# VHH binders against Cytidine deaminase 5 (CDA5), part 19

Target 1, 346 residues: Cytidine deaminase 5 (CDA5), of Arabidopsis thaliana (Mouse-ear cress) (q9s7l8)
Amino acid sequence: MAQQYKFVFTAEQAASEGVTDHKKLPKLIRKARNLVKAPSKVGAVGRASSGRFYLGVNVEFKGLLPHFSIHAEQFLIANLALNSEPKLTHLAVSDNGTVFQDPCYDCTRFLKEINNAHQIEILIKNAHGRDGSFKSLESHMPDEFGSESILSAEPSLLLMERDNCLALIDEDSAAGGISSNADLCSFLKLEALKAANKSYAPYRKCPSGVALFCEGEVYAGWYIETVDRTISLGPVQAALVDFIARGEGKGFDKITGAVLVEKKDAKVGQEDTARKLLEKIAAPNCDFKVFHCQEERKDWITGAVLVEKKDAKEGQEGKLLEKIAAPNCDFKVSHCDEELKDWIKL

## First folded at step 5 (VHH)

Design s72 (from k12 with D101G G104P F106W; framework vhh_brivekimig_d4)
Fold by ESMFold2-Fast, scan of step 5:
Structure s72 (fold): chain B 346 residues (1-346), chain A 122 residues (1-122)
Amino acid sequence: as target 1 above (346 residues)
Amino acid sequence: EVQLVESGGGVVQPGGSLRLSCAASGFTFSSYAMSWVRQAPGKGPEWVSSISGSGSSTLYADSVKGRFTISRDNSKNTLYLQMNSLRPEDTALYYCARWTGYSPEWLKYDVSSQGTLVTVSS
């Protein structure tokens, strides 16, 4: 059955379900369990700074160890990231949609990676275990925010916009990434690279992305790292969040193609985990391919000067420099009356 | 039974335009990615363009980027290829194909008809 609302609700849609403010978040969890096809159960609901509400479900895979699973809080954060939400304001968790639950310690540590983590309010059980009250993550876990909140060298935190400036290094990238035959792999390769460029990997610097093909549609997700790697979300799990949220209840056994893009010689590799998971849940004929990427070198133009002919065409050279210059690159364009134009490293 | 019927081919001069159509039946059209594949005289098949089931994603071979546009109308179960700035090297039989998954063999799971002939000549 098609449902108009699924894993993302506008403020108006949530209000129509009786959720007029964050205090009614547990009502949305109970309502949403009827919207998600079993055996998935809604375990988390969050309110973003946009005013939209997001759902997370616990996803367990039969015959695989628990570390392959997706916790409801991880699902929720991946869902926020997939929808370009910059901030989470409120979070409520339930094990079955009927009883409020404190978020697990590992999952709350995952939340601290978010750029506004100090201000996130979570629903905590009262002394009687039935009702709850909202408390900030900082007040709930003060020791986790002290030294970790200061002097980060990272230019962006989880949920902030990013581009990892990755390009494919495989032979196919030289040909534009598309073969002359009808090759689904080329389609998925480009989507997986886009996902890898959004990957949050501040600790080990090993971003990665996955694209999945199911019945004419592509679903994608990326590696979301935490300081404790055991609670990080793999790119195939993130892509499955996209699949569940947008796939209209399709079974995993309908996934017929998958591509992983990760750095060559990555210290934190995703291939073995992704292959094991897909072999267990995807279609028996699912083809899985791995391609490698690397950061594009732009250091020679950081602070560089572009020297070109004064009568040069329309400023096209300046537009090219804008595309290849590193973030925070200080550069200038100077014009010469000479026939040649050159790139100068400063 | 899956059926794909191409139409819209013909003879045009270099620089001309043609619009190809593919009428699909026997399956849920919106659930499948669709492709255009061509075969020039004396050559093997060449992939031209693909579109996702919803139409939200499109891909093109480098040889046709900026000149060809793939589209679909799921309410009519029809795939289209708008071909502009045609060149003699675009001369080929054009086939409509349904993507059912990745395969080492091109179009192994696709169903193609006899195609529609496009001839670009002065």
Scores: ipSAE 0.016, ipTM 0.441, lowest interface PAE 7.7, mean pLDDT 73

Design s73 (framework vhh_brivekimig_d4)
Fold by ESMFold2-Fast, scan of step 5:
Structure s73 (fold): chain B 346 residues (1-346), chain A 123 residues (1-123)
Amino acid sequence: as target 1 above (346 residues)
Amino acid sequence: EVQLVESGGGVVQPGGSLRLSCAASGFTFSSYAMSWVRQAPGKGPEWVSSISGSGSSTLYADSVKGRFTISRDNSKNTLYLQMNSLRPEDTALYYCARWSHYGSPEWLTYDVSSQGTLVTVSS
């Protein structure tokens, strides 16, 4: 039982570890410490609105520059997204489970992308570094939540469900596969497209997704963008979060297949970063392929939605036609409908 | 020796339901992603659905989304396809296929398939 890897805890499972509420959250960091290599061990632990607890750990790749790494806080956020958690309520960071750290400033800016970011409480260390108290993210960074912050005017979409309405480009999807319609015959290709459709890319509009194959299992992740592109999480890194969290301690050298789906000629491309990372860590025989996608467009449905207004006065009968802009979606009713609902004032 | 044995096909009226099964042997079933592929009379094969080795990830062809559900029971080495709201165009031989991780040019092109089970949707 000593080798059981666990990155997600139900409320009952956390209680069995002595964590009955968020004030005891730091106890789970000691488990995270054991998942990080020496000499530097950093773990993050968070409580979601569902009552479940999540772990994140720093991941560094030997022989690669630091920008390829995954910070503990980024791991935690990707882990929440992979488990469809809509909100993070509490966060704590520690390098040894007994001395608390303030979250990295860059990672704190990443937290601002989360829905209701101003309500997230983070554990801030006291003057002696031995104890801490939970403070709202807004209280910790009041200048970020002042009049210049758009979080008071608009909700952030990170951790909210989305569909980017992406479809594979015909030439990239055309395969000599089993299908009589030869366009889509690859499970990894479709899984990577599914991941790209969940990608959070509100600033540069370049969503992407990666699917990894290891011993009969598929692990997937998607690009998670921040306003500062240098701290965004790449899709291959996000897929590796899924691999670490669900792969039961398997080594990266057992990854034998990988597919990236991204937009053709994307302003922010992922191919070079993904290829370099996989060449260093994956199996020597790992096959890595890139396929391209585009927003699915239909002449009759692009940019327009019929909406009934709640405040329609007596005598103003009929439906009003409004253009509703989803951040990462061209309008295709069957694929963009869920994200569009988040923008409809009803 | 890899063996895949399909069952559960039959004749059903439009709007009806059928559940297909595929009994697998000769390999570690839980270590392989599995697919359902169909071939209508006089047409080429068409991919229908896939499921990962653990069952945590599923994919469906657009023609069957919302109507078909793929599942597996690794303790019984069995793959299933629950088919609801069947249409005449769903009439086909249905095959169980195993994915390969040997670097095929197409991820599904070199899958193992078997004898199939016939599904006929007619009035």
Scores: ipSAE 0.000, ipTM 0.276, lowest interface PAE 14.1, mean pLDDT 71

Design s74 (framework vhh_brivekimig_d4)
Fold by ESMFold2-Fast, scan of step 5:
Structure s74 (fold): chain B 346 residues (1-346), chain A 120 residues (1-120)
Amino acid sequence: as target 1 above (346 residues)
Amino acid sequence: EVQLVESGGGVVQPGGSLRLSCAASGFTFSSYAMSWVRQAPGKGPEWVSSISGSGSSTLYADSVKGRFTISRDNSKNTLYLQMNSLRPEDTALYYCARWTDWSGLKYDVSSQGTLVTVSS
């Protein structure tokens, strides 16, 4: 198409706006604010390792407490995650339309969760406020990289590919053999479960996802956790990032259905927050349903490598791992001249 | 007036293929999720497949997964069902349906349908 304009730009599209390198990132901030039809006072713009540029805007909900809000930097990170971007390279933020504003401390800690956090460069306002320079996140906040324990036990960090291996509880326990896949609620359940499986929840192990229905289309998002729970992004907020970015300016009052998928015994539950937000902004008769999930086969092997004797029978070893590994788990069969039994440990 | 007009049905041998079309009018097509529903002789209606307004999300009944593909062209207000590897069990009158609420329990269905007969 001649011109496509979203909360995502190719390098060529950004160049057409006068942004030929990261030093000119602030030029996109004004454009970010204009994309949100609701009032916005701040904007964020980021460059990904793919060379694409991403926008984020602050979203405040009138009549709700600040913790329901989406900060521009949180919006940007959710936008990167929704587009499967693995790395953020540069970030610039503006509060009042000036190009040289520092990201807030809370938002900077959110950035720390990203897999390449040490390499992210942020635009820092000079002491007298008239100019700025890019500095690495680590050099701007050295204590956050040194004094805080490396406590993420996850094999993947924020923006890295993940599958939480979650399944809906009692999906097939219904007495009737009637396929639930026929109805729109089932459609939203599957999308919310897919979102929950992408959820970043390394500290409290409470992944969750939300799917929203608006005029024939589904929008989805997932919980993104930080060490400080208070600055985490809820799944309904993440789904609203998707709604704003892809919804072509539709109002929240057009949202007529929503599904939340979360763990039944979650230490951090999302239902109350999601319900209050949707009651305030969505269509008056918006249906909101909650379904519970649990990890599939806690004994499953993820990323397993099977070393197979050169003369081993076709398919036999792989079938064993298929029964043990998670449905979307990567496993590989490799050949060697040694006994297979000497290489497999379960 | 909501109008859904199906076409593309016919007689085909087992293993054959057919492409069904549904021309929609009287509403903003891209704002509605759409489905294909079928009814075999002497049986109740069976849901076959659904597609979201933009086409980004699709669902299939287990009986047709891997054989049927639902798609849409919003510029032409047309819904499609590509049916491959057809079986005698696929013999049915096929209906195009517009989803009218999020529960999936309310939809507008074409009154005419298109007949698909799979026979040797």
Scores: ipSAE 0.237, ipTM 0.625, lowest interface PAE 4.0, mean pLDDT 74

Design s75 (from k12 with D101K S103P K108R; framework vhh_brivekimig_d4)
Fold by ESMFold2-Fast, scan of step 5:
Structure s75 (fold): chain B 346 residues (1-346), chain A 122 residues (1-122)
Amino acid sequence: as target 1 above (346 residues)
Amino acid sequence: EVQLVESGGGVVQPGGSLRLSCAASGFTFSSYAMSWVRQAPGKGPEWVSSISGSGSSTLYADSVKGRFTISRDNSKNTLYLQMNSLRPEDTALYYCARWTKYPGEFLRYDVSSQGTLVTVSS
């Protein structure tokens, strides 16, 4: 008996339910309790720049501390990321689909990480909670945008296309032979690495990813960092968003395998949190393995362009090179060798 | 009763192509990840490729990437391996396998076929 859970709606599908534009997001939240047979009540609805609508639900795990839980806004953002949506345009939040709530302060700080945060419009409730008006996120929390942004120098923000250029350092040698059991582990390991390469970790530089195995399918998610790490979304939680959104109502107790890929000696490690969560919710015999990754060494001159400028001063070479490098690969002038300095004439 | 029946093996010249099929019965095919494993004469088994239950995720051994394509037709309960640009080193018995347990279990396969021989020679 499969129950269909739908967490993504095309513009046409939303219109068939009477939701023709972002002003009808409140209607979608109210109807979502009948449209989506979710394990918990819909708490967030968003519209992406693609025109698609996304749902988020609160997920709490019995017997675990609140920091293991997934807030509806975090679920929605992870769902956007999993579907490669580059921008969120509108967001509405509700506890039960009947009254609207302003997004919580911590959740709005999570939204601030998104590449178009200044343009995101959130539904601010009226005095009665039955309706509201859309206001820009910046207008709702101007102090958060008035602060000097440490992200102004970053090449890529949350929801932008990203490749962290990570490679595994833990592997079985060819001389060690091959086994059927190793095959599935290798499958999950590579999927977790792909997830880690999409991980948003600009503050502490500790990207990570998780792949889950359930009944022949793989579900994956990645660490999504905020300035305050206590409101960051862990990779196992992000993978569970994928599991809930695409798993067609499967129970967590059917998850039989999991792999975490993270950097060795990461300042923000995910192993303990992932292990505790999986021990609580996954199949009793679920096997969980951790593998380590590191950034691939890149040639500093890759993608560099020779530019001659009359007004250039020492140091402009590094700024120019940083602007023309792929947005999904971070690099710094401090890694520039002497040969590159001879190549860049500014 | 779980059963896997392979077909499509044969003799082919280097650079040639061959398509293997595995007909599955006795279980809900779409709920299981499937693999192709081969064993060359005088060598141990080598994993070749895997595919998830829906077919949305695939994985390949480095030795076959870009040359082999794994696919499945869940409506026909059939697994496929399209082998292109075949090399003499691809000569092996090819086995279709169903995954029932996560890594860490001692048992290697829940079910495997009798194997189909692929010979790449001039």
Scores: ipSAE 0.000, ipTM 0.297, lowest interface PAE 13.3, mean pLDDT 72

Design s76 (from k12 with T100G D101S S103R E105D K108S; framework vhh_brivekimig_d4)
Fold by ESMFold2-Fast, scan of step 5:
Structure s76 (fold): chain B 346 residues (1-346), chain A 122 residues (1-122)
Amino acid sequence: as target 1 above (346 residues)
Amino acid sequence: EVQLVESGGGVVQPGGSLRLSCAASGFTFSSYAMSWVRQAPGKGPEWVSSISGSGSSTLYADSVKGRFTISRDNSKNTLYLQMNSLRPEDTALYYCARWGSYRGDFLSYDVSSQGTLVTVSS
């Protein structure tokens, strides 16, 4: 049975299955086996601020260690990001794909990276009986929610719109008369770069993205970092979330092309992990290539200019420019001693 | 099942413009990257341009960069090729193509059997 979105349901689509609001999330877990094609049992269901419902499944890879796997909550959050959802409002999890359970500690830590994390309501079992009630993540983990932990993170939290302003390094010039194979590689390169520019990497500053090719379509995903690296989601895993959600039940062995874009000399590299995973699950002749990126430098200001005084304190000299660049690109200048007009090409 | 119907070809003078259209049916159009491929008389097929399923990424052959623009309207299941500054060497039968399987060093296309003829001559 085909759905417009395999792992994403409009409010109307969910209502047709008897899921009229967030209180019916446990019902969605039970119904999920009839609503999506999935390689495993549904382990997470959520409601976004848009009113859409999202599903997440646990993905384990035959012959690979557990750290390569995708947890259902990571799947759900990656799928929210892929669909440009700005907020997750409610979440219920399951370990058996039929009945809700209390969320695990690792899952709640991953949720902390979301921009409205303290207000996310999660379904928790009551002390008496089998019934559950929604509790805010902050009330469930109060000691973890202070300005020093989550509110003091980078201004662009996970699920917020971002552009890492990355460009490819030492890109080979396209030869005259590009072959179809060269065309595909160039296309995957651009999609992987776009993914790297959406990557959430606030702690170690090593954004990355992956693009996969399977039977006429491109799937993409990006690195989603957590303060605890052990629960971060790699870019190839994120691209596989896109593949599972939109790939209409295709097997991983149909993936015949892949490109990773990551920073040159990254302190946290993705190449070895991505290569090992793809060699195990993708087509035997899958063409995997790695390209490097770097942050673009902006020396000229164009269009509208935004100037803010940030370090304005008694006895201190200095004026800061917080954002002065093209849409979705951070260009920051601190302690500006020069006249601003010297930087504007007008 | 997969149907691709091209239109918009014709005879134009060098320096002229044409807009090609391709009406797609029988598959989820927005889920597939699409290409324009041409075949000049007596020559093999040549890739011209590609566009991602979402429409956010485009690629062009060096011979057409700056002159041709590929676009799509997913709400109408239609692919377009705007051709400007046409040259005699652009004379060819133009086909729209859905991206298919990648096997070894080859990307296959599901190509329309019809095509649309573009002739650039005075």
Scores: ipSAE 0.013, ipTM 0.441, lowest interface PAE 7.7, mean pLDDT 74

Design s77 (framework vhh_brivekimig_d4)
Fold by ESMFold2-Fast, scan of step 5:
Structure s77 (fold): chain B 346 residues (1-346), chain A 123 residues (1-123)
Amino acid sequence: as target 1 above (346 residues)
Amino acid sequence: EVQLVESGGGVVQPGGSLRLSCAASGFTFSSYAMSWVRQAPGKGPEWVSSISGSGSSTLYADSVKGRFTISRDNSKNTLYLQMNSLRPEDTALYYCARWTDYSGSEFLKYDVSSQGTLVTVSS
């Protein structure tokens, strides 16, 4: 009936549309074209381990090469990440919102970056028509997981909670204070830094994040890397996923501010791509700024003594370091604290 | 039409606490960043704190950092400011504000409530 700007459905909301479980995902794609107003038709629907359903749409930008575009499957995965969903369980895709299809090779490669990707169930066409059955991603593409499996080379951790332990190297930060006439820019810097700290960049180690400002709200997204750079999702594209999903149908031409946070001298830089995209789609007066970040330093443990703790339980090394460091010292125990674990032999 | 109604102000001794509330209507509250802005007697407006639409990000003026906490309840369309360790210099009329835009060289634009709530810190 009335068009909605919904890209996330609770299990209850999906059931009201006749989608009671993952087996009804093709029904949701067909229904969604009447429920969602988007730049293009719904191209993907997914079910998360939470029981929520997510939509993805293809987004193309007039006058830009295809690598600037957002594939429906990339949109869906970015949407899952933005909503802190730890797992994708089931996926169905369509080319025009009316006919389902198998995921393309590039999109299947993107799915392989998700933790436990081999267990994701995808809807595959049967020999007699458009309707099909769910198959695990591994069974659909066994050569991709057997011969050149990313899972055997390094951990696929996309959608897992992460903290890249990045801090701004520019002196104008919240920790140093914010002037009243610069607080929006400082707010965008902090949101872009938060996004960069969630960025998935395991191959080239160049995490980045973008924050966009539109009519009183901030939208954010982060770089999601694949082993093949050409199918990675840029931070500005990821932020546009957030914008489309939460912006209630606002046009891109209403975006008036943007901040990119990336590592200084990054081997894979995002500035040129982000600038070109924003110049095409954002408001003519859109202010785009770039700030640089670096991994947070660990010099807070001055005077700490090396402790050998071979019987320590997982997660206790941080508590042990806190006990031997000076009172009032603050620290985080995360993958970025891996260098500090060298001081404690577990 | 956007409506913002502040409450919770009053008279308190130095070192005391107050909690301000702002009831919002006429817009999708969860989609907008919100701020608290104050104006002390004989002075211009001063930005105090901001919170993103989801509540995941907060910012504070140096003068209130560590003492004030901004929060929101999107299910109730309400913005809050918890003020602890109040000082005489915190005496001001406090306004709830919705972020509207920024353009050109301007970094702050708000829809500010016309009512405000008065906070007086006196011994």
Scores: ipSAE 0.067, ipTM 0.493, lowest interface PAE 5.2, mean pLDDT 73

Design s78 (framework vhh_brivekimig_d4)
Fold by ESMFold2-Fast, scan of step 5:
Structure s78 (fold): chain B 346 residues (1-346), chain A 121 residues (1-121)
Amino acid sequence: as target 1 above (346 residues)
Amino acid sequence: EVQLVESGGGVVQPGGSLRLSCAASGFTFSSYAMSWVRQAPGKGPEWVSSISGSGSSTLYADSVKGRFTISRDNSKNTLYLQMNSLRPEDTALYYCARWTDYGEFLKYDVSSQGTLVTVSS
């Protein structure tokens, strides 16, 4: 009889609520008021390429500036990422759960980071606010997608699966001993590192992740960067999306442990923001720790050996890569990097 | 108060499988993260696997990853370890352990006897 928290709906579950296609997204926002217990009204609903529907809610923190808040659209996108959805197809937003609204400009630019952004259909209201039509993000914001407005050469890949190949640095690395492997801090540290490896940080190259502990359960999230850093989603905010979506209505004051993993000397650091937020909302005795990571990559020597071995049968390159690749790391042998060949000549 | 009772150990040939169980009592089982820890003859204790209160987060030692699966049934207050593709080096006394609300790991309590797993031909 208790209301179940639900932020993800299968196509069948949505259909049982009368939402048979994307045109019924505003109906799902209205229905969600009775389906989920949330800290605020449902402000966004989206359809993924999988056919599943996702909800987002606005989360504001008393006594903190607005930049600490989680916008409903940011919540929804973090929720998609947490569920490994590769594409968002349709989006509708509402400020009161009864009438849809146009997405705010900042949230619309956040959507631009998604790998299929120009094809995302957003619900835009008509002049009377009663009806609306789905328009592609590109059609709604043509200046953001025009050739002369392209500021970055890197493709937007926010929802694509990624591995940042980060490892904890020596002073923060998990020891092989049972005491370091068995403590809660080690568990949260490994979960936060896992989250940092999923972090989307293409512009400033400062990925980070957070793991939160609440009543025997771990919640995690990662930094999601935008070109305009003011609309980026911090890793503690992303972890709180996970907490709200899976935490079954637990209060933030039940969070008793937190770990942040970020790069040492990061130009965009998360520690101060995360600490301030957790001090405000988490349990008074919440333990918050920061650990540092660095990128793992093949050095020039191993790269040089790969290029020199090109003289051997093509299959020999695959055997060499298999020996030097990280355990459980997938790789494909392709043609040698031309820039690396030039490096060998030096 | 807290009691953890392991079972399911035995003698098995290399490549075989065993399922260990840990019956918990004296606390709200679903509110605690749980772990499996083993101690081989003449060696120190080794952490094997951990699982969060709901079971949504799991971690494994590199030595068992891909072969062992940790799980729990909160309705029965029971923790499980499914061990597949067993090797002679998996021979050990296996213990379940509860993590405390203080961030400390409770490796053994007075009721934990462990369950012996022997992998030999």
Scores: ipSAE 0.320, ipTM 0.682, lowest interface PAE 3.3, mean pLDDT 74

Design s79 (framework vhh_brivekimig_d4)
Fold by ESMFold2-Fast, scan of step 5:
Structure s79 (fold): chain B 346 residues (1-346), chain A 121 residues (1-121)
Amino acid sequence: as target 1 above (346 residues)
Amino acid sequence: EVQLVESGGGVVQPGGSLRLSCAASGFTFSSYAMSWVRQAPGKGPEWVSSISGSGSSTLYADSVKGRFTISRDNSKNTLYLQMNSLRPEDTALYYCARWTDYSGFLKYDVSSQGTLVTVSS
C-alpha cells in the first residue's frame, strides 16, 4: 500500500525514482536502506532479466551475534528467489547511498550459483571509492569460475525452478479435520514443506524451509546454500526476507507462529539457529514447531516396475529406471517372477 | 461485533457448480485467515478449505481438492468458495469461519447462519 515498503519495482516504477537504466541503479539503494532501521546502512539493488528491480538491506538482530544477520546481498538473492526471477543481470551495493562498495566477495558466491552467473555485471568501485563501473562477475573473481564445476550434475541452479521431491515423514493424521491445535500448524507445515521443496542445497544435500505466521498472513523462505557454509542463508532468515518485503513494516514481535521443515538427522540442521533467532525477535507467545521430511519419487511413472529375470545381464535394471525417474528422485527395482499380475499396481 | 453472513447455497444436480459468499464485518478482514467448514446431515463438522489474509496461501481437504477453489476480496470484506463437480456427499450446511492468531491453540469463530447446499438428482 505505502510506496516506502516496496522491495520490488517494475521498470516504469524504477524510472519514476530516477532509474532509467542500470547505470543509475545506486539511486534505489537509499530507498532500500530507509525501509528498514538497521545499525548498518548497507543496501543492495539488482536488476533481473524480467526488467524488474529488486532491493536488499542488511538486517541485524539486537542482542544476537553477527552470523545471525542477513547481508544486503543475501537479502537481494532471497528476494529474487521468492519472486521466481530466473536471472540477475546487474547488482550494485552502497553503505550510505553516496559511496559505492564492491559487493561482499563471499556473498557474491551466491551469484556464481545462478544459471547465468558469467553474464551478471556487478558495480565495482574505482580506486577513490566515489564512482565505479560495471564488470562481469567472471572478470571480478576469475578463480571462482573453475574448469571443473561441482554444479554440472545438478538438475537446476540457484533461481531456476526446482522440486526437491520431499514429503513429510511425521504426518499429522488430524490435518484434514477440524482441530483446535492442528489446523494452523498444518497450514504452516505445508507452506514450510513447499519452501523446503524450493530449497537450494547442492553441496550438503540438506534442504529446508520455514513458514512464519503474522496477523493472518504466511511468510516463507528456504535454505540457500553456497560452497562456503558461513555465507549460506538459513531458512528462517530467508522467511524474514519475505516478511520484511511483504509485511508492510510490521515488527518481528507480531510473528506468532513458525514451522521449520528439514530432513531428519540432517548433517546441517537449522532448528537451533531458527529457535534462538525466533525466541529473540518474535512474539513472546510465538509457537515454533519442527517437522521432518524425506525424498519421495514424485516424478516417477506410476505403475512402472522393472522385473529382473534370473539370467539377466548385470546393470540392465538401473539403466532402464534411470530413463523414467526424475534426476533428483530415488527409484527402486522389484524382483518378482511368481506374481507378475501385481507389478502394474505399483 | 464480529459478523459473518453466508449466501449462495441452493439445490443443484450432481456435476453442477455453486459459488458461496461470506460477507464479513466488525474486524480487519485482511488480518485474518479464513476457512469454510461444512456439516452434513447427521454428521459432525468437517473442515473444507482455508485461505491466508492476502489470499497468497490456500489449503484444501483431500475430499474437495481439485474441485473447490477458495478466494477472497479484501476490498469488499468477502470470502468465496467456488464449488465445481459437486457430488451428493457435498450436501451440507456450509459455514464461514475466522481464524484467531496462533498461540498453540487454534480457534474458529464460526457463523451461526450457514448456507445450505443440496446436491440431488
Scores: ipSAE 0.184, ipTM 0.624, lowest interface PAE 4.7, mean pLDDT 74

